# Designs tried in a protein design chat: VHH binders against a8e7c5r167to518. Part 28

Target 1, 352 residues: a8e7c5r167to518
Amino acid sequence: YKIFMDSDSFYYSLTYDLTNTVQRQGELGKSDQPLWKRVDDRFFWNKHMIKDLVDLQAPQVDFWVIPIIQGFVQVEELVVNYNESSDEERSSPETPLQEPTCVDDIHPRFTVALISRRSRHRAGMRYKRRGVDTDGHVANYVETEQLIHVHSHTLSFVQTRGSVPVFWSQAGYRYNPRPRIEKGERETMPYFASHFEKEVETYKKLVIINLVDQNGREKIIGDAYLKQVLLYNNPNLTYVSFDFHEHCRGMKFENVQTLTDAIYDIITDMRWAWVDQAGVICQQEGIFRVNCMDCLDRTNVVQAAIARVIMEQQLKKLGVMPPEQPLPLKCYRIYQVMWANNGDTISRQYAG
Below, E stands for the ipSAE of ESMFold2; O stands for the ipSAE of OpenDDE; V2 stands for 0.75 times the mean of E and O plus 0.25 times the DockQ between their complexes.

## First folded at step 15 (VHH; framework vhh_3k1k_2)

Design y3 (at its last look DockQ between E and O 0.37; V2 from the best seeds 0.00; counts 0 for: SAP .673 > .668)
Fold by ESMFold2, look of step 15:
Structure y3 (fold): chain B 352 residues (1-352), chain A 125 residues (1-125)
Amino acid sequence: as target 1 above (352 residues)
Amino acid sequence: QVQLVESGGALVQPGGSLRLSCAASGFTFSSYYMSWYRQAPGKEREWVAGIDSSGGSTYYEDSVKGRFTISRDDARNTVYLQMNSLKPEDTAVYYCARVEYRKYPSGYIYTFDYWGQGTQVTVSS
């Protein structure tokens, strides 16, 4: 895949549709159609800029229209090596950087990539940074895809994040202002349902992970969310609460393990998309939808933790990792940096 | 084990009335939210009505408001759907549903995947 980035976190590829997950690519099937005719409209950011060209319906113009996403892309090649070397081979700033030419043929290697694609529907509405709108769209909606590539195998695990889909705001200009509910339960219900009807249509089943604090300022938002989920009562939803601040204070992010342990069977049953040269081997059986108040730092930490559980299962099934072992330290450090970069990029885009 | 058994479905004429029942067993009925859903042939299942655990709050899909009434009898472990002024578009299999709840040390989990077998309602014309 050849991917190009500009300085504003917009990405495109001449040959690969960045708007679709591996799974959605497989569902569309083989096609010689131009990329823009097969895009996921939610993430087709340059749609309006090129509308006149698209409206011409001329075959030659179709191949010049290149879909652009806003979000994040990072690709890393990793080596499974439990005899890790430290930073002994750093060069000085005044010499050219060279990749090591030594090939570790005895150690398995794989490629990991993160692709985050931000929805265009609410992108420019700064004063409406929270909740759902009357079209059923939520603030800060991002689909993040974690890809593993080994030989001819491509594996994919997808998660979403998005604001609590009720009508709420945080008034004021101070850091962490108090939130307020703007519409009652009955008035909110059809718009809450509208949002999740679209989500179920796309992903079939959803596991909601709500990280909103169960006490204090955030409680009013968490209570509103749970009430709507209970009233909606859709069999394609599972609702999971996790009190992030109570259990992860002091940057003790390993305590997210209490959450991943509690939902381990749900994570395992979700599976992932797996494609090789013969075609689609299996598919992801739903999606995790993770939120906190702004869907930034807490959300990013939890998504990384869930995706790590899946990644270890994927690598063990491919024979890249031995059974009963965690990721090597070097792999885990790079993984953490990738997810940190993802979180930082999404945060900058959300802040404006 | 948890069981939800719907009954009361029948063939009725337009404008008629029908009362559906859902007998619940295998759980503490008074602690749970209950709902009715319906599914017409070849269509997706849709929510019809819901009632909270106390019976004090009831909720309805717009097309049935004023015609349908959900209620519960905790002594009999039963939820009801009273259907008045029935229309041909109300023809469907009607399902009773329960909200499952599990607590763990750092939070809780709600699951919405337990249903009865359904009861057929047919409104002629």
Scores: ipSAE 0.498, ipTM 0.784, lowest interface PAE 1.3, mean pLDDT 80
Fold by OpenDDE, look of step 15:
Structure y3 (fold): chain B 352 residues (1-352), chain A 125 residues (1-125)
Amino acid sequence: as target 1 above (352 residues)
Amino acid sequence: QVQLVESGGALVQPGGSLRLSCAASGFTFSSYYMSWYRQAPGKEREWVAGIDSSGGSTYYEDSVKGRFTISRDDARNTVYLQMNSLKPEDTAVYYCARVEYRKYPSGYIYTFDYWGQGTQVTVSS
């Protein structure tokens, strides 16, 4: 498939649905419907732009409407080689997407893709848009899908990020303004529930990873989030707190391993989407919903860490990686760059 | 098999008192955070009170603070809700629930997984 980039923020494909995950595409099945009629509405960025065309109800319109996502797309081909020096050049980003030709015992190859889809709902700037609205939409909602392709196998792992789903704001021009709760807990309950009911409907189970500081100025938002989770009391929700600033201060991002280790069983049980020529092999049975205050840097680091654990499991399952070894250093470096690019791009989009 | 059985619900007058009990079985009771919820007719189920596994910390909804007391007896695998100064607004089906709470070095994990059948509390003159 060909992916086109209009800018660092907007992506479209003439041959691939960038709005739907591999799993959702499988569920939708084969269809003769035009692409724009099969898209996930949440991520159809240019929907409003084509409204007048769609309203014409002319068949010809179907050929001209191309769904566009706002977000991030990067594709890399990786080679599993544990003997490579750290200084070897990574693959050129300009290299056309090619399917892996073979998985051999010496140097197996696989393609990794990262796709982030930004919700068209409440897509404002970070200081102007926080929390949930009366429709259950949250600020800075992004679905991120990690894809691995080996031969005829396609594996997918999906995560989401989004603002804490309570009514809150962080107003002011001061550096690090104090957040405030805008509505009481009882008033918030229906909208909190609305948000998660939709999420559960879409993803089955949700594992909330709240990275909001457990102390200091952010604590009020974390407490409000937990309170709503307790009030909502849904067995399809798990709530995980991780004090990112406390444990990763000084850019000690390796300490995120404490989180991934603590939730390792949850990660394993969640599984991933896996499809081949014969059809669906397995499905992702839940989703991690990661947040901090702005759902940017901290969130991106944690999502990358979780996704790495999954990637290693996937590659081992495929026989691409040996069971007792980590991802090769060269692969890891490329992988880190991909996620960093993802984070940076999303940050720029949210900042306006 | 996990079981939670609530009891003690009754009709009481405003200002009256009632003690609810929840008998737990089928799991290590002492390891779980326990909670009471209530659901009034036409309303959403709401959290009322919680008690940690150690019994050292208790939590309450604002509307019941000072009136309700949650406690636990681990030897009897039972959690209680003492309700004083009852109001008509307290009329609801009350549910007992377990919440798995796990602390790890960098945070906490909460899992919500089981409720009882509930017991009816009616406050009316």
Scores: ipSAE 0.550, ipTM 0.840, lowest interface PAE 0.4, mean pLDDT 89
ESMFold2 (binder alone), look of step 15: mean pLDDT 80; pTM 0.798

Design y4 (at its last look DockQ between E and O 0.83; V2 from the best seeds 0.43)
Fold by ESMFold2, look of step 15:
Structure y4 (fold): chain B 352 residues (1-352), chain A 125 residues (1-125)
Amino acid sequence: as target 1 above (352 residues)
Amino acid sequence: QVQLVESGGALVQPGGSLRLSCAASGFTFSSYAMRWYRQAPGKEREWVAGISSSGGDTYYEDSVEGRFTISRDDARNTVYLQMNSLKPEDTAVYYCARVTYRKYPSGYIYTFDYWGQGTQVTVSS
């Protein structure tokens, strides 16, 4: 709505329809329908929230919507300033006498936002926190949108997370109980297919990134997932395995780059949604669907890493970031905090 | 253009035999695992048999194990399904499909990017 309603601004207000990605809002076009009729039903928890945001229509409120139960929103403005004093200090003056460049109007700026949308379909199922149900819905399903805004450009990259879509449980008296498969392969296939038919209808192509351990207690779940994917054999799917614990022990999360390097072409070909005053410039050509057992910490780390690759491509394309130089360390610190806050919020909503 | 062309489907009596062929073109056939699927009228498509890119590993759905044999001839870019002891339950359109598998240091990737047009097999008394 913010794209087409008598507005010539490229600063899109996300306060009116938090249920739709930039791409989906572009597909809906301009309309005078009530917002609740245009929402994505998966994430429509109550229209009361949208009415509250409309009542608070102000520039400051438009960027700071932080619901505790519905999802996650955080907006940050970043400045590309390489003169920051930090852990990485460079003290090699090339010019002996230099006027201090202290005015901040010469440094590129961009806004980064995270919006996570939790599906309403499994919200009240307190007894079943795992797998798929007979309607094809999965536990802990969250759509996360990373939005970049600079001048008149709005760029959007979307990922999903959700439980392994087979029938399984993990309950008992012991600490870290062993997971169980509840239905056989053939019995599961219609519901597995139902879930992915909805996903393909929405996102067209999916790249599954399965972080479930291939050894030990998680193996039975990872094997079940792969078997269903192979039986389903849909050309719109790609299935990627990553041995997270094998490579990221001791909090060595830089080893996620082994994954992002291996799928770099897939990430690049995914592209992103890009909208400006001329309209839709390009669209995201699919989605990454990331999971571990509970779709919390491991999933969040991997999603942040994929989104970082995309963000750097976006910023280089727009000329905000030099092509041969990383962002300032302060930018990456803020980025990391944003994704950490996202993960913590999703975890609290899942646990409570 | 990637093409998979199935042939060899026919009407056959119960207990009979039939050999299906799938001719591949437009890609390096020897680098890909191949599979056969089938779809009976009013039913979902189901897996039948698979063969690794090397030809060293073959896999079968339980209902066809011991009766069907998948094989490949990389020189002719062709995958075969030899079907013996056919039953009326085997009546379906049979499809071949390409499956890509590759490893990288921290995991592996499957891609499912092509189906054939199918060949009709009918087993009727």
Scores: ipSAE 0.486, ipTM 0.747, lowest interface PAE 1.3, mean pLDDT 77
Fold by OpenDDE, look of step 15:
Structure y4 (fold): chain B 352 residues (1-352), chain A 125 residues (1-125)
Amino acid sequence: as target 1 above (352 residues)
Amino acid sequence: QVQLVESGGALVQPGGSLRLSCAASGFTFSSYAMRWYRQAPGKEREWVAGISSSGGDTYYEDSVEGRFTISRDDARNTVYLQMNSLKPEDTAVYYCARVTYRKYPSGYIYTFDYWGQGTQVTVSS
């Protein structure tokens, strides 16, 4: 498929639906409907632009409307070569997996794609848009999909980010003002529920990763979030807190491993989408919803860390990577750049 | 299989008392914190009371504090809600729920699972 970029923020494809995940595309099945009729409405950025055309009910419109997403797309081809890394410990060979392998030569290759889709709902600058609205939409909602493609196999892992789904604000760019709660707990409850009901409907289960500081100015927002989760008490929701600033200050991003280790069982149980020529092999059974205050840098780091764990599991499952080895250093570096680019792009979009 | 079965709901007059029971099965009851929730017609579900796995800690919603008492009997795998001085505003379906909590060095994990069918409490003159 060909992906076109008009800018650093807008993406479209003539041959691929950028608004739907691999899993959703599988669920939708083969259709003769035009692309714009099959899109995920949340991510159809230019929907408002085509309204007049659609209202004409002219058949010709189907050929002219191309869905555009706001977000980020990057595709890289990676080669698994451990000889390029200076100090890799060789692990003992494990029993081969009985599952299909995708190893074609001495140096297996795979394509990785990162697609972030920004919701068209409540789009705006970060200091002007926070929290949930009466429709259950949250500020800075982004769905991020990591794709792995090897031969005929396509694997997908999807995560989301979004503002804490309570009514809150943080006024003023200049002085880093204290966040404030705008509505009481009881008033917030139905809108909180509305948000997560829609999310559960879409993703089945949600694991909330709240990176809001557990102390200091941000604490009030974290407490409000937890309180709503406790009140809502949905079995399809898991709530995880991680004090990112406490553990990762000074760019100690390696300490995020403490989180990924703590939730490793949850990561493993969530699985991923896997499709081949024969059809669906497995489905992602939930989603991580990651947030901090603005859902930018901290969120991006944590999402990347979780996605890396998944990628390694996927590649091992495919036989592209050996079982006891980490991702090769060269691959890891490229991977880090991709996620960094993702984070930067989303940040610019949210900043306006 | 995890099961929670609430009982004890009834029609009572304002100022009356009622004791709800929740019988648990299919898991190690003593290892889990338990909560009572209620849902009134046209309203969202709200938590009412909670008790720690050890039974040493209890907490209540502000509107029921001093009137309601949550307790547990691990030998019987049962959590109770003693409701005194009942008000019409207490009319709701009451549910019990299991709560999981895990602390790790950098934070904590909450998981909420399994609900009973609920028991109807009606407070009316």
Scores: ipSAE 0.109, ipTM 0.525, lowest interface PAE 1.3, mean pLDDT 88
ESMFold2 (binder alone), look of step 15: mean pLDDT 81; pTM 0.797

Design y5 (at its last look DockQ between E and O 0.86; V2 from the best seeds 0.57)
Fold by ESMFold2, look of step 15:
Structure y5 (fold): chain B 352 residues (1-352), chain A 125 residues (1-125)
Amino acid sequence: as target 1 above (352 residues)
Amino acid sequence: QVQLVESGGALVQPGGSLRLSCAASGFTFSSYHMSWYRQAPGKEREWVAGISSSGGDTYYEDSVKGRFTISRDDARNTVYLQMNSLKPEDTAVYYCARVTYRKYPSGYIYTFDYWGQGTQVTVSS
């Protein structure tokens, strides 16, 4: 696939629909239809700009209309090499010239990609930067797809993030302003339900991971979220809380493993989309929806941790990694940088 | 096999009181949070009250707070809803639900999986 950047935050491809996950593209099937007829509307950012052209319904217009997303794309090729540091030491300046050795010929390789798609809803100055609106859309809604490519196999794991879907704000010039609930529980329920009806229609099952602090100033928002989930009472939801700041103080992000260990069976049962030359092998059975107050740093750390668990399962299933070892350190470091870049890009698009 | 059986629904005058019961079987009752929900004719099902597995924490929808009391008897595998000062808007089918609750060192998990058949409460003059 060829992916082009118009700027740091806008992406398009002439041949690949960046608005849809691998799984959604598989559900649509193979087609000669133009890309814009197959898009996920949530992420079709140039829809309004080209509306007059698509309304003409002329065949020649179809191939000039290219869907654009706002978000993030990064692609890296990784090598599974547990002996990389020892390979650096085997070569000595005093050693006679050796036959050229291509280390990469004997080590498995895979491609990892991140694609984040920001919802076009709630994009302008007309929307609050927190919570849900009267259309059921939430602030900072981003779908992030982690792709693995090995030989003819394409694997995909998708997560979403988005603001707590109640009516709330956090404003003022004071240090550490207090969040405020702006509508009551009963008044909020139709809009909370509207948001999750769309989510269930798209993803079927959702595992909410709420990272809002369970104590202090954030508690009012976390309590409001849980009350709405209980009032909504949808069997397609699972609600998970994790007290991020209690367990990750001092940049101890390894303590996110307490969360991933506790929900390991839920992560494993979620599975992933897997496509090869024979077609669709399996599909992802739902989605993790992760939030903190602004759906930025805490959310990004947790999504990276969940996606890492899945990636290790994917690579071990394909025989790319041995079954009882973690990722090689070089692979993990590049993985961390990819997710950091994702978080930074999402933050710039949200903040300011 | 998990079963929840509600009972105690009746026709009651406004201002009256009623006690609903939900008998649970097929699972370790003391390990689960329990909730009551209700559904009025033509309305969506709504949560009314919840009680933790320990019985130490109770939660209520604002419209019933102070009038309804949820309780549990783990020896009888039964959850109760005491409803006082009943109003016509309390007319609904009331459902007992098992809310699967699991605590882990850094948080908690809710899942929403089992319902009873419901019991009719009618508040009318």
Scores: ipSAE 0.478, ipTM 0.784, lowest interface PAE 1.3, mean pLDDT 81
Fold by OpenDDE, look of step 15:
Structure y5 (fold): chain B 352 residues (1-352), chain A 125 residues (1-125)
Amino acid sequence: as target 1 above (352 residues)
Amino acid sequence: QVQLVESGGALVQPGGSLRLSCAASGFTFSSYHMSWYRQAPGKEREWVAGISSSGGDTYYEDSVKGRFTISRDDARNTVYLQMNSLKPEDTAVYYCARVTYRKYPSGYIYTFDYWGQGTQVTVSS
């Protein structure tokens, strides 16, 4: 994949559709249509820039338009080695990119990619954009896809983040202004429903992970979210609360394991997308929609934790990892850096 | 197989009272929260009331607070909705639903999975 970066925020590829997940690409099938006609509209950042060109209906436009996403892309090649002390092997840059090997290699290798796609809808700074709009779009909506590639196998796991889908704001010059609800429950219901109907249509099932504080100033937003879920009453929705601040204060991110353990069955049942040369092996049967107040640091930590569980399952299934071992420390460190970079990049984008 | 069967729906005059029943089977009734929902013509289904598995906690939509009472009889695997001071706007098909609730050390999980066929409540002069 040749990925071009113009900046830390904008990505495009001449050969790969960065707007669609592996699963969606499979569903779309092989097409002779130009790339910009096959994109997921939500993530086509430069759509407005090409409007005039498209309106010309000139055939030449198909060759010139390259879809651009706003978000994050990082690709790493990892080696599964449990004997490597963390420090020694960073030094040999010259090892030729060996093709990822699975079961037959003493040291299996795999490629991991992280792709985050920011919605072009309701783009703006975090203090100016919160909640849902009348079109059912939420602030800071990001789809994040973790890809694993081994030989001819490509595995994908997709998560989303987005603002709590009620009408709320957090305005003011004060440090940590109190959030407020802008519309009543009944007034919010149609728009809440609109949001999740689209989500369910796209992802089949939604597991909401709400990281909003269960106490204090944020509680009003959490309560409003739960109330809307109850009112909406959709069997394709599961609502999970996790008091991140209460349990992870002092950067105790290891305590997120309490969440991943609690929802382990849900994670396992969700599965992932898996494709090879022969076609689709399995599909992801739902999605985690993670949020906090701003859908930044807390959200990123939780998404990374869930994705790690999936990665380990995937690698074990592929025979890249032994069943009783965790991810090697070196791999884990690289993995953590990738997700941290993802989080930082998204934060900068949302901050403006 | 999980089954929920609502009954008690009728035509009543404004200001009247009605008691709905929902008979549950196919699961451990006492382990689940139960809820009532309603759907008026041309409107989306809305949550009306909920009762915890223990029966100790009850919740209501604002529009029905003070008028409706949710209760349960675990020995009979039945949840009830006592509706008093009925209004025309209460006209709807009423559904009972099983709500799964699981508490874990750092939070809780809600799942919405089963509904009955509903019972028609009509409030009209």
Scores: ipSAE 0.470, ipTM 0.780, lowest interface PAE 0.6, mean pLDDT 89
ESMFold2 (binder alone), look of step 15: mean pLDDT 82; pTM 0.816

Design y6 (at its last look DockQ between E and O 0.62; V2 from the best seeds 0.00; counts 0 for: SAP .69 > .668)
Fold by OpenDDE, look of step 15:
Structure y6 (fold): chain B 352 residues (1-352), chain A 125 residues (1-125)
Amino acid sequence: as target 1 above (352 residues)
Amino acid sequence: QVQLVESGGALVQPGGSLRLSCAASGFTFSSYYMSWYRQAPGKEREWVAGISSSGGDTYYEDSVKGRFTISRDDARNTVYLQMNSLKPEDTAVYYCARTTYRKYPSGYIYTFDYWGQGTQVTVSS
């Protein structure tokens, strides 16, 4: 894949659709249509810029229009080597299930890619844009796709982040202004529903992970979110609360494992997209929608943690990793850097 | 085991009325928020109405406001949906649902996975 970066925020490819996930690309199938006609509209950043060209309805336009995403792209090649890790915990390999293995040498290799695509809807600075609008769009909506490629196999796991889908604001000149609810519960309900109806249509099932503090100034937003979820009571929604600040205070990010352990069954049941030369092997059956107040640092940490669990499962299924072993330390370090870069980039974009 | 059994679905004429019932068993009914959903042919299941555990709060989707009334009888472990001024657009399978939650060391998990088999409501002239 030739990916071009114009800046730290804008990405395009002449050969790959950066606006669609592997799964969506599979669903769309083979098409002779130009790339810009097949894109996910939510992530087509330069759509407005090409409007005049598109309105010409000239065939030549198809050649010149290249979809651009705002977000983040990083690709790394990783090598599975446990000898480089200081922790020699060699657990006895369990007999792998008779599934196709992608191990071809002593040190298996795989490519990891992170693609974050920011919604063009309600783009703006974090203190100016919060919550949901009357179209059901939320502030700072980002779809993040983790890709693993081994030989002819491509695996994908997609997550989203977005502002709490109620009408709320956090305005003021003070550092960390108090959030406020702008509309009542009943007034919010249709727009809340609109947001999640679209999400369910796209992703089938939603697992909400709300990282908003359960105490203090943020509590009002968390309570409002929960209330809307309870009122909506949709079988395609699951709501998970995790008090990130309470449990991860002092940069104890390892405590996020309490969350991933609690939702391990949900993670496993969600599965991932898997395609090879023969076609679709499996599909992702839902999506994690993670949020905090601004959907930045806390959200990024939790998304990375969930994605790591998935990656390890994927690599084990592929036979790239042995069973009952964690990701090698070197791989983990690179992985952490990738997600950190993702988080930083998204933060800069949301800050303006 | 948790069970929800809907009843009361029928064929009615436009402008008619119908009362649906959902009998609950296998759990402390009075402690749970209950909802009605409906699914029309070829459409996604949609939320219709909800009632708090205490019965003090009721909520409705916009399309049924003023026409539908959700209520509960905790002594009978039953939630009801009174449907008045029925329209052809109200034709659907109606489902009763319960909200559940689980505590874990760092928070809560809420699920909405208990549903009845549904009851068919058809509004036609």
Scores: ipSAE 0.503, ipTM 0.794, lowest interface PAE 0.5, mean pLDDT 89
Fold by ESMFold2, look of step 15:
Structure y6 (fold): chain B 352 residues (1-352), chain A 125 residues (1-125)
Amino acid sequence: as target 1 above (352 residues)
Amino acid sequence: QVQLVESGGALVQPGGSLRLSCAASGFTFSSYYMSWYRQAPGKEREWVAGISSSGGDTYYEDSVKGRFTISRDDARNTVYLQMNSLKPEDTAVYYCARTTYRKYPSGYIYTFDYWGQGTQVTVSS
């Protein structure tokens, strides 16, 4: 599980396939193949840079080719200690794990990690890359995996984000240009369908969470999305609208709870991937696909909120978190910082 | 109460044709998008075709495009699926579906889970 970072938000591991979720790795099964032969192509960023090497198919080259992702990785160990600590230094994630020789041996511990994988398809900056292309790829497509490790248990919850999969642009030389639809509804449908056919093949069921404003400048994009979803009418899709700006103005992000409460049963039924020494215990039964106009700040806030609901369910089931008591505030602070770092990194990669 | 009742499924030889019907009741049929889905033995249910509320826009999965035609008759509250050049791979239970809408204080939810009971189509020599 050794992960190395390039200074430009590129990550690799010599032994772990960063391109695949825990669940996909379990579905692929055990293999002695080199990592690059098992990758998820969407996230294999160095494919073109080393294509001539991989095309040789020589055994020695196979083990020198290391898959690289663009995205974000952060790993933190958390301690469930309800002896309220006003000392922020005692909750630092930089503190190394000590051997069981200290007072903290009696408190439950868990590791939380975020891995975000940006698709190499339709890459580019926000105002140059919007919506879907003729291959069914969307701009700013990121798969974010939240991992929990406790003893021998590995739990994984995955979400995606990506641009509204219609043909639209927001290009111009002015600040905050108005968006435009570039193709009509009928012409768009095959490419919308192409995108979601790939998504359904991969994730089986999609819960779309559309954060685009229902009024004002964004309305034209939100209406186009909803129309396509209705025309597509696929039973593997659920479409959820949340008026983020209407309900979260003034940094009132607690109001995201109105969304998570309304879809709580959907979140619970989604479950998560869970593996231990004996193998796969359960699997995630679909995915949340979250978007706003650029899939940055609003999307990140909502994804963090959904993942928090799942994390608490996971920790309660493992006995790490008491059934009717929240985690210590230090745990939530670190969690929020991890998701903030994720959002900032994705924003830097897409928006500049 | 919403009801969707499929009919017209049968055993047919490869290359044959069938017309499926879906009678709808309990809602304003002309206001809803309608679809056909199918589920083969041991497989997940998959979308086959869809039709807009106006009937002006139709959509098809690639494997049935050119062979299947979806249509609607709003006077009869009925959706049809004309299936031509049938293949053994088309063997499945066929379902019609309506888009369901639910509102909550901060938004709304569309689900695509309201189905009929299905009608069996079997394509075999």
Scores: ipSAE 0.475, ipTM 0.782, lowest interface PAE 1.3, mean pLDDT 81
ESMFold2 (binder alone), look of step 15: mean pLDDT 80; pTM 0.800

